# Designs tried in a protein design chat: VHH binders against Origin of replication complex subunit 2 (ORC2). Part 22

Target 1, 363 residues: Origin of replication complex subunit 2 (ORC2), of Arabidopsis thaliana (Mouse-ear cress) (q38899)
Amino acid sequence: MEDIENIEEDEYGFSRNYFLAKELGGASKRSAHKLSDIHIVDEQELRETASTIEMKHSKEISELMSDYKTMYSKWVFELRCGFGLLMYGFGSKKALVEDFASASLTDYSVVVINGYLPSVNLKQVLLALAELLSELLKCKRKSSGSLSKGQETFPSRSMDDILSFLHGPQSGDKDCFICVVVHNIDGPALRDPESQQTLARLSSCSHIRLVASIDHVNAPLLWDKKMVHKQFNWLWHHVPTFAPYNVEGVFFPLVLAQGSTAQTAKTAAIVLQSLTPNGQNVFKILAEYQLSHPDEDGMPTDDLYSASRERFFVSSQVTLNSHLTEFKDHELVKTKRNSDGQECLNIPLTSDAIRQLLLDLNQ
Short names: E, the ipSAE of ESMFold2; O, the ipSAE of OpenDDE; V2, 0.75 times the mean of E and O plus 0.25 times the DockQ between their complexes.

## First folded at step 7 (VHH; framework vhh_6fv0_2)

Design h04 (from a23 with K111Y S114R; at its last look DockQ between E and O 0.54; V2 from the best seeds 0.00; counts 0 for: unsure alone 62.2 < 65)
Fold by OpenDDE, look of step 7:
Structure h04 (fold): chain B 363 residues (1-363), chain A 129 residues (1-129)
Amino acid sequence: as target 1 above (363 residues)
Amino acid sequence: QVQLQESGGGLVQPGGSLRLSCAASGFTFSNYAMYWVRQAPEKGLEWVSTISTGGGSTYYKDSVKGRFTVSRDNAKNTLYLQMNSLKPEDAAQYYCARGYSDEPGFYILTYAPRYMDVRGQGTQVTVSS
C-alpha cells in the first residue's frame, strides 16, 4: 500500500517538476515563426481539413483500446467499492469512457456531463439525478413490498436539498447508484470553485458514482485535500488514447483560423494564457490602461515600462521589449504614434473584449 | 397521455433483418432521448440502445453493436431500430421507452431497466430456423 502512494506522488512530482522546469528552464528558443507568417484560413475549412487527416498508428491505437477494454471489469469493481474514477492521458477520452459506460455500466443509469461545453447547468443535472434516483427507489420499494412511505418527493428544489436527497440514508444496497460521467471535469464551465464544490458534494453522495476525465495538467489544482480524498475519492487511471479532440476542440478557438471579433478575443486569451506570468501581467497593465483611457491612441511605451518596472514585472527595457515582441508577433498589440510623436501601444480589441480577456486571465 | 406504440416485430430466420418502429404521442418527442429495451424469456429487462434528442448520439449494447442501428424522425414522432444479422439470442419482446429531456450540457446515456416506467406494449421478435 505504501508503494502505490509513493508512485503517485512521484508521478505527480515529476509532472509538476517537468512543467516547472519548463517554466523555469532557460529562454525557450523563441520559435522564429511568427503567427503573422501563417496564412490564416477559414475556421470551417481548417476543421474540415483537419478531420480528413488520417490517423497514424491506427493498428497500435486499436490494440491499445482493446487493452483498455480488458480493464473495464476492474473499473466497475472500483466504482462498486465507492471510488471515483479519474481518467487522464493524452488524447480525447470521450469515446473510451462512453464505450466503457455502454459496455459495462448497462445495469445502471448513466448521466453524461459534457464539461468541455461553455455552459453546463449543474442544477438541472442535479434535478435530473434526483428524478432518476426517485424512480429507482420507487421501483425497489415496490419489489421489496416495503410500504415505508419514505419521502418520495423533494420538498424543495434547492441544490442543498437535492444533494441531501441524493446522499440518502446509506441504505446497505451498495449497488443502488447512478453513474455520472463527466467529460472534462476541468472544462471551462466547471472550473469555478462553486462548480467543483458541487461536483465534489455530488461525488460524495451514496447513490452517485463519478467517472471523470481531465485534459489539463493543472486540473488537480482545482481540488483541495478534502475534495480529493473524502469527496471525489479518485482512483487515477492513465489512459492515453491519442484520439483527436474533435468534439472538445470545437469549442476552442483555433489560433490559425480567421474568426469573428469574438473569436479574436478568444484566440488572444489562449495566447496570453501561454505567456509567462510576467508577460501576462505586462499585458494586463496595458489592457487596464486602454480601458481607462478609451479616447487615447494607446499606452505610451515608456509609461508601460515604468509601470511594469514599478511592479517588478520587468527588470529592464530589454525584458519589456521581449514581451512586446511576443505581443506584436501574436497581433495582441499594435503600435501607433500619438500627437506628441510618442510610440503608443494598443490592443486591437473592443473594450468589451478586453474586459472579458482580463476576466479570463484573472481566473 | 404519453403513449408509445411499438411495431415491426415478427418471425425471422437467423441472419435476417427486422425494422422496429415506435410511434410516440402525448409529449414533445423531439425533446426527449429515446431508448430501446428488450426482455427475453426468463430473462430480465435489458437495455439495447439509446438515441439523443437530435439523433446525433447513439449508444448500443455491446452484443448488438454493428448489427443494430437506432434512428429517429422527429417530424413523424417515430423511433426506429434497424436490426440486421439477427441471432437467436436477440429473440425478445422489444420496447421503446422515453428517456429524459435533454438539457444543454448533459444527457442520459443509459437507463437502468429499473427506471423504465414509460414504455409501450412492446413488439415480439422471434428468431428461429
Scores: ipSAE 0.564, ipTM 0.761, lowest interface PAE 0.5, mean pLDDT 83
Fold by ESMFold2, look of step 7:
Structure h04 (fold): chain B 363 residues (1-363), chain A 129 residues (1-129)
Amino acid sequence: as target 1 above (363 residues)
Amino acid sequence: QVQLQESGGGLVQPGGSLRLSCAASGFTFSNYAMYWVRQAPEKGLEWVSTISTGGGSTYYKDSVKGRFTVSRDNAKNTLYLQMNSLKPEDAAQYYCARGYSDEPGFYILTYAPRYMDVRGQGTQVTVSS
């Protein structure tokens, strides 16, 4: 039953996170641009806030940390079953994950990757893992000469060859694992698609187990379904700590609270302000319609054309289509079909965010 | 020409304290992560602690966590290990080791001879009552 509960919880957690990511941005290659285009809180403000964050409820926080400690044996069991552990929640998780690793992963060799840094050399990580595994495998053998020449020359191997070595078969009656701890797998050093695909392939290797933390609400946008369900195989653990980001906060802005109505609307307003005034006015017609009709699937495209043409914001269908293409390219609108089969346009924002957006656009 | 010189060891009663130093020369000390490793009689080398190039990240073997503190002074090219509440199992020859350069963004929390370059004679820590 616990395996059934974990599978259901993982699917529920993934489904909710996927749903939230879909509401905050498009599910396409352009989603990475929207994440990169999201304006972050001023870096100086974040550093000052992180350095001055105070734990005002010390007793409650201490009890919370003690409760997490009671889960460590379950987390080790989940790792042994082949799941990845993904830690999320408000506050720095660095101390929690490091305490878990030092107290409970004593049967593993452990490597820590700091994703909050400006850069991480993943090729060097893979080389180090391969050399560490090679040393561990030598300890399990009774004779010399089992290593091939290719294994002795890891620096000359491609990343594909290194990953194939890490995915080698387990030997004997004892499994040989290296646990890779990734602080902020959504961090700036790791956020690019190639790094994420390398990490996903690494997590699927038979000799590797992965524990990671995230701080960004949109972190799941980094992964497709194959990466999540077949490679990372995440079990999602909500572990708010309320701890300050004393180390992580120096290197990148924290966005876990991002997605407030004011911040989401401000980001959208900046994109819209780069468009022509007529394009902005067309978008306002759609926004006002959506606020007036909260239970509908959006505004029919024909109605938007008629309203826009009557107000002289467009001269033709071609002009409207140009604006709609621009909106779709920036993930400002989606198309859907209503119950009557009509093509409708929808702004993927909450009503409160749309209201704030209209206020920001009206200056 | 890379040199690492350990010092500060000695004989201490259980519960006592020592501060080890490692003087580095022949390389740009601030560009390298640094390690403390130790070797007890009839045992192999054992990882004790790690410190990043700038000192922003530190890591400890579980048995010393809370008792030992690694630090570095990049202006003096010196690595330190403050050892408090010493136990008999801490008795060993202690070595500093040079890690990888240019802040690679990852750290190995077990002894890895290809990544932990031991060069000095070490300093002996003895704990007896």
Scores: ipSAE 0.638, ipTM 0.851, lowest interface PAE 1.0, mean pLDDT 76
ESMFold2 (binder alone), look of step 7: mean pLDDT 78; pTM 0.805

Design h05 (from f03 with A33V; at its last look DockQ between E and O 0.56; V2 from the best seeds 0.46)
Fold by ESMFold2, look of step 7:
Structure h05 (fold): chain B 363 residues (1-363), chain A 126 residues (1-126)
Amino acid sequence: as target 1 above (363 residues)
Amino acid sequence: QVQLQESGGGLVQPGGSLRLSCAASGFTFSNYVMYWVRQAPEKGLEWVSTISTGGGSTYYKDSVKGRFTVSRDNAKNTLYLQMNSLKPEDAAQYYCARGEPGFYILTKAPRYMDVRGQGTQVTVSS
């Protein structure tokens, strides 16, 4: 089902590429010399510059926030339908998400997890959720005339036992849930696989709904297909705020460049793993060609198209060009003309880095 | 080493105003949800208000909503409670408290509170 695959590919590519292109687009609007100078400026100067940008556009930012408020009723409806909400975009989303919760989720219990902190105690979060769910079910039974005996708390139970309790009680009412707000689900307190698996299990509970924000371009790499499609059930909301990260401690200047010299292959692998499988396979064809032909100036674009089409990774030149544009936007490939005037594609990494990249991608 | 020092209490007439302060030290203040709680003589601690780590979200007990305003200055490590239209029922020893790091429950009294200061007395003459 090529149309279904193309729609999914475009949705993932659009969301990630929009976020990256906006940051990289700001950099690409200026000369390379100026971008290099911005990379080495003092942190205090960067903070001062960002504050000036924020002040200049304060009316436009206020109008943008007002527009987001008109969407709150739709977001509540989406939560009632069983979806998780994933907020992304440039700038801190913390104030927006908290305003949404305090304005529109007043009928629900809301637990807020600050993923931007160094650590959070997920067991204590689960205990709080279990107690809130017990109170919710007690009120439902009392309203129907049933009397619940006091149930003991779960402080001595393992996290698995608490999760099993959260999964156990069922209600047919989609409006009967506890909302969990996760600021920076990609943050340092939460980015480990065990924390993400716990959050995914929470999201699959019938009485739990997640609203989360992400700030790192690589946040989707935290999740496997089951987590995304069967547990989190994310609806992706692009909500750029341009607000400073005063509480999160993360700063995203408009001209931020990506990649570090010490982790170039690792950075490339992270970006590639967030692309569609077809996009990854197109890149692998190029990488394997370049390893096999170290004395050439790269792979001719026509040869890449032929190889990719033969393997059914692309259906047209337009589809290939879409992948190539994304690769170029992330600086994963560069173009050059060979001695015959043909356009050739080159991965600007050493052969050892490309080999490591292929090993990481085959995990 | 964790210290919370309340100040700003006093004697006021009904309808009067006071501004309480809580100076915090010995911890990263901006990482904690903060609370105001109060205790009348021979009664337990009662939650009054909550403020989020950045100060963007505030929550109040129904009996003080519209009269009290909680705020914080993370640069000065200080929590505030502006108390207007004071009533005799507001007379109590007021304490600030910090919550657990990393998460909190909106619109509900805290599960755990860390009260360490001497408090500050608010007396409303009836």
Scores: ipSAE 0.400, ipTM 0.616, lowest interface PAE 1.4, mean pLDDT 74
Fold by OpenDDE, look of step 7:
Structure h05 (fold): chain B 363 residues (1-363), chain A 126 residues (1-126)
Amino acid sequence: as target 1 above (363 residues)
Amino acid sequence: QVQLQESGGGLVQPGGSLRLSCAASGFTFSNYVMYWVRQAPEKGLEWVSTISTGGGSTYYKDSVKGRFTVSRDNAKNTLYLQMNSLKPEDAAQYYCARGEPGFYILTKAPRYMDVRGQGTQVTVSS
């Protein structure tokens, strides 16, 4: 009983050390390179150019992939045992997981969810899984001569009813399952609590086996203990591929690309998400002010300081100026003088873009 | 407008080869799983092949396995089906179809095809 407690401390230690390393690494020389100094190219041009970049260490990567291939039989065994597989490590894991599925899961039905997309309809996924399972069960009954008129029709299209059906009677056939591959279970389409709960419930179904990948270090924060140990039942597999995120990254705004107003908002969101919580909150104050005062030249710096201080987001003018410098460096904020000669701060985005940005920051 | 246009069909002798193409337009081709399906005379629509968004994973109907090869060129927005060792049973109208972007089934007939082309006729006759 004593040995299980020690494993939890080491996993907490790695995440803590990463955060501590970021906090201690705070004296890293702010690259004097301003984002403004970067010749921003068209996103399409950037993507095209990026696609032409030759992969370094191609031989070593090929060897690594060959090594992973030797593990496929083990992974299949683990799935048969009722475990979920969680693939993690640096690089895109999409090709690896797809290769595994194509090479080793040929005897099973495989459903793929692309979690890196901006939207996934999980209800449709569940319906498709239920239909697939129903067909599989019908085929097995026909082969076994069992005339039992199983309930052919899903009585209700509710998520709960579908999940209940997928759980099915624990039929003694441990090998009758559908494999669900989830690329980026931590992706934007799936990271919300409701989606994760649905996936956890799905994973707990007797006729479902889950293979998922993650790319975010904080992905485990999406799950509580019940989800991890009782529902997903994850076996962790470290499988760095060093492959570029060519597919997964298509939906991420390139920070270095000039895009549409919508793209600028997304880029701004990415930058803001990299800031401290206090930095984000200071920016939110500015954004809210600008939305409330569309006819003004912006928020006076003194007013921002007062508001930020009142909410305990900044302790001094120096702290605020640090945030403002960062905002300006990333072109998130511009300065104008109003008619009274006061320095005012404004966000160079449309009101709609600012609203979207605030929505993204609150997620 | 989303469009799929098949080409490359024709008359071939048993044992011959054809290469089908499907030109995609009106959507980001690289984001979608693509399917080949076929319909023979007096038969229903049947699944032939599936290819993943990146082209790394391919799946085939058992009857065409080892003879057919699906591929894609995302830069050209084009789907291909190389058909070798054609049999009379392969004669059908062949269609390319787009799958749902967020989810797809690898090993079974696409139940969820949102868009399908007009098709190209493949005839196998001695």
Scores: ipSAE 0.451, ipTM 0.702, lowest interface PAE 0.6, mean pLDDT 83
ESMFold2 (binder alone), look of step 7: mean pLDDT 81; pTM 0.833

## First folded at step 8 (VHH; framework vhh_6fv0_2)

Design i01 (from h03 with V101I; at its last look DockQ between E and O 0.27; V2 from the best seeds 0.00; counts 0 for: pae E 2.4 > 2)
Fold by OpenDDE, look of step 8:
Structure i01 (fold): chain B 363 residues (1-363), chain A 129 residues (1-129)
Amino acid sequence: as target 1 above (363 residues)
Amino acid sequence: QVQLQESGGGLVQPGGSLRLSCAASGFTFSNYAMYWVRQAPEKGLEWVSTISTGGGSTYYKDSVKGRFTVSRDNAKNTLYLQMNSLKPEDAAQYYCARGYIDEPGFYILTKAPSYMDVRGQGTQVTVSS
């Protein structure tokens, strides 16, 4: 019994030692290199170069992944027991967690939240979950011969109401749950206290099970004791993958500081390519409008909504706003008020850059 | 009306290949993730594969990984499943099912098979020596 307590202290010690080692490391010669002297390597060149970097220790990594696969059954059991799974360790855990989900959670509905994105609409997530749960409950009722209560419509409900629905009556069926996978619960879109509280409440719902990843050492600071022990009920799994953060890293605000208009366009293309097809299409509408109206302050938001809705790229204003938030967070779109006081959206790129961007998106 | 029509099933020998198609109509196909599911005799419906709205993300059941490939042509409103190295255990009625709309920041990787309400009539795949 004594030996288990000592292992937990050593893991906390290593992180402390790393910070202490950085503090005790002497007056690191302030590299007089001005940020301006940093030859910002073309992202494409970086990607190409990165693609040529032979993964050192590929065999060992493969073995490690194989070892993790042997744990999938345990993880499923833990979820069934009502625990949340918290995946931590060096490297992207996205592929691992998705592999786990696809391999072992196939009997469940699995919702994936990309927390590494700059914006996540948690209300939409909750709505989707409520719809899924409603469907599940309907199917169960049909099988039990119980009269289908009316189609509960959720779009007009508050987040609290939706969460209350999701909490539902504790059905004695421990196997009736939706799995929510959160890639980077400590991601930029989810770091705020309100989002964390929402996720904690979600995790406490009887029909919800969370599998989340973290990449920041300080991620636990996002949670109070209640959140950790009563709501999330985390089981910690150390699962270093050593995989590159190819997806998670793309959304780090490339301090597109001083790059040439061309570099900005390329960066924009990369970001846009990471968006949903609908997101891309919404952006294309805006881009096309701007190209067609170079003398205007941008596309009115209402017009974008109308156009996007007409083309079935968005179903609601909320969905559009989610896309716009993403665009804004990535500095792909700026807002300006026109002479009529209307909020207009513009792409802070040259017409040529926008044309190139559209070409790249159509490939 | 939402319609899904599967085709391409047939009889193959073990180790053979088939390509399934699913024609979609009555909804904006490009907005939805799509699923392949299958039902073997005396078995329940099981998930086989998921493809995202743009086709950039694909997921597979472990038993079919490396053998099956899901793809889609949004311009043609068609979903595909290339099945290689078919095994007797792959014999089933295969269904195309409509998934969820991918939203910014989240998506549905899979629905529980029992809750896949929007699916076609299926196409029969038989694997026999």
Scores: ipSAE 0.743, ipTM 0.884, lowest interface PAE 0.4, mean pLDDT 84
Fold by ESMFold2, look of step 8:
Parts: sequence; structure tokens; C-alpha cells
Structure i01 (fold): chain B 363 residues (1-363), chain A 129 residues (1-129)
Amino acid sequence: as target 1 above (363 residues)
Amino acid sequence: QVQLQESGGGLVQPGGSLRLSCAASGFTFSNYAMYWVRQAPEKGLEWVSTISTGGGSTYYKDSVKGRFTVSRDNAKNTLYLQMNSLKPEDAAQYYCARGYIDEPGFYILTKAPSYMDVRGQGTQVTVSS
């Protein structure tokens, strides 16, 4: 069933290429590497640059926001048709999306998820949506006639049961839905595959309409082709605001410093956390060696084996090679030959990125 | 048990002022958005005002904006409504209501009284002369 590879591949590829092109255009042509040797940009310098841009162009930004307002009626129509709205572009979209909801969704209930906060709990969001829908359906039926009988008779606790309730058939008016706004659907509390699948299922519920924003250029990597084309059904809206990230502040450096050292170190830390403790310790030996020997092309493989074996992290060359294969497959390590012809291993990150990575692994 | 107790109503002349209070108990007051709603004779329940958990965001029905001020004291578990420049159409039984959990990660924007948890007896506001 559901697998139209040809057309789904083209649309996914287009969306990913668009975000990758923005990343390449933001730095330079010669600095575009995967785990590249990119120097750290100071967080304060990035914040200062963003605030300066906004202050210098205040009139132009106000006119741009007014132009977006002319689109609100079309966005409402798109939501009623069952599309999800995905807002992207430079700057915080929080004010724009909230203005849209306040101005154009006044007849509907709106639930706002602050995806930029690590404290987001999707189970609690779904429970709140179910309670809200239950009360809206009771009011619409007007059974018993009492307005003060709001009751929490909703014993189901499973996510699947809640989603089934939210997908229930419409009774009466066809427009009984709740609009869910997700600021930063690519935020830290939402990045995991289970959360994204839950959001995709929520988006496909008959009583739910979804509006979301993204700020991370790699956000499309969160979704497989089925999620994009069958569940979210995104309409992509380019809405650069150039607004500062006053509330989203934790994500400010990641948005401005595309391909930054901090972003690279956190990506590498995520991969390393999925490995065994011994694998992580082998990597730490290499990382510490590289930091203490900045003038060398890397650590000889024989020296890594000896150091790892002395510390009981590996018992054989076969075990070490298994870890090294995993590191190479994830682009965490590269192989080179030094001036003596020995096979050497190096981490293709700057010293600052390696220090950040070690800090993340120790915690 | 969740309990809400309204007080501070009374008889006032047009243009007068009243300050309503709502004492809350049986739940963690600071975790919930709170509402003021009212019911005039022979009419349905009507939303008046909303205040966020910390008091940083307030919302008002258009007809009371600029005349009413909602506030809260989370240390005393008390919600307030300052009503100035009262009009005959403001006469009603006023209730406070508990909203859904206003967590740092999400919040609900709704004006529909149908999901509001009204539990108290209310306090009567009468505007005469």
C-alpha cells in the first residue's frame, strides 16, 4: 500500500536540497564539509549580528509582516482542506504564527506546543487535546443542558487510544477541529523518531489541523516519505521574518551558526551515545591524543590498540577494528598515513569541537 | 478536592468599581491558567478574562478591555478581577474557573466556556440606578 517512490522521492529531494543550499550559501563555497573543519563562532557575536540586522531594517520587516497577513485567508482554507502548514525561513516565526492564529483561527480552539523547550511532554499534550475535544463535543450536543458538568471521564492512558479518539468521525458540523501550532517541530524535545511519528499521526487525525515552524536546516531528515506525503501533508511556506529568537534563545546559536562546531559536536555525541561504553572509551582515547598532539596527522592505529588494551577497553585487534568500522561508517574518524607510512586515525573536527564532544560524553 | 470560592461582589452604581477575589485550594494553583466567566439572568455562560500561570499574559473579552484587570497572587492561591467603569450589561453572577495545565512546553488558546472547570457558587455583581 502507500509507497509512491518516484514522486515522493522528488518532493523529498527538493525539500532537502533547499535546506542544504541555504546552509552552503550562508557560510562559503570552500567551507562546506560534512564534519567540517569549521571554527567556532562566538554565540554573543551571532546574537549581536541578528539583533543588528533586525534593528536596521525595522520598516522593511513591518512591511513584510503586512504582506504575510494577506495570506492568512489562504492558510485557513488550506487547513480546512486537510493540509499541514510548515513555516520556514530566517528568524523567529513565533510572532507571525501566533498572529495568524489570533487573527484567523478565532472560531477554533488552538493548542500551542513550544517545541524549542526541552520540557515538552507529548503525552500531556495529547491528554489536553482529548479533554478539550471531549468538552467541545459535549457542548455541541448540549445533552443534559447543564454548562457546569465538565467531567474528566477519560480513563484511557495509552497514546494509541487517545489518537483513536482524536481521529473519530465528525458528527454534525464538519469543522469540529482543534488547530495545533508547533513552534519548532524540529526542537530538542521532539527530534526523536517516536515523537515525530506521534506528531505525524496527530496531524492525520480528523479533528486535528497542524501548523508548524522549523528553524534547523536538517529538519526534513526527521521524516520519511510516508510521513511527509501521507500523514503531515505539508504545504511549505517561506516566511522569513528576521525576528530575534527572544523566547527560543536556547536554539539561537544553532539557527545562525549552520554547520557550527557546537552543532557538529552535538551530532557526533548523539552517534557516540548509541555505541557501547567500551567503544565510547576507545574514541575518547583517540580524542584526547589528538588534543594533546595538535601538530600530528592523527594517532597511529597500533598506539590506539595498545592504549585501549592497557585500559581493558578491548581484548583483541578484532574488537578494536569493529569499533573503528563503526566510527568510519559514521564519519567520526578518517584514516591517513603519516610521514613514517603508519596508518593513523584522526577525528575531522576542530580542537574546540573535540573538547565540546568530550564534555558531552563525560556527562 | 478542587475548590474555588468567589467573593467581592455586590451592588454598585453605574460607573462604579468592584474587586472580585477567587480563593483556590485542592490543587497546585500556580500550574494552571485561570479564567473569569459570568452568567447574566436567562443567558449562557460567557468568558470574561484569562490569565496565564505566572500572570505574564492576560486576555479580555472586547467589551471589558480597558475596564477590567485580571491578576493573581500565586503565593496566596488567589485570583482577582478589578472591575472599573461598570455598566448595567456587566451585571451577572461571576465565577472563576480552572483551565487546563499551562505547562512551559504547551498552552491552550480557547475562549469557549464549555471546557472551563467552574466549581464555586459565584459572586453576584449588580449594577443599578
Scores: ipSAE 0.260, ipTM 0.473, lowest interface PAE 2.4, mean pLDDT 73
ESMFold2 (binder alone), look of step 8: mean pLDDT 81; pTM 0.834

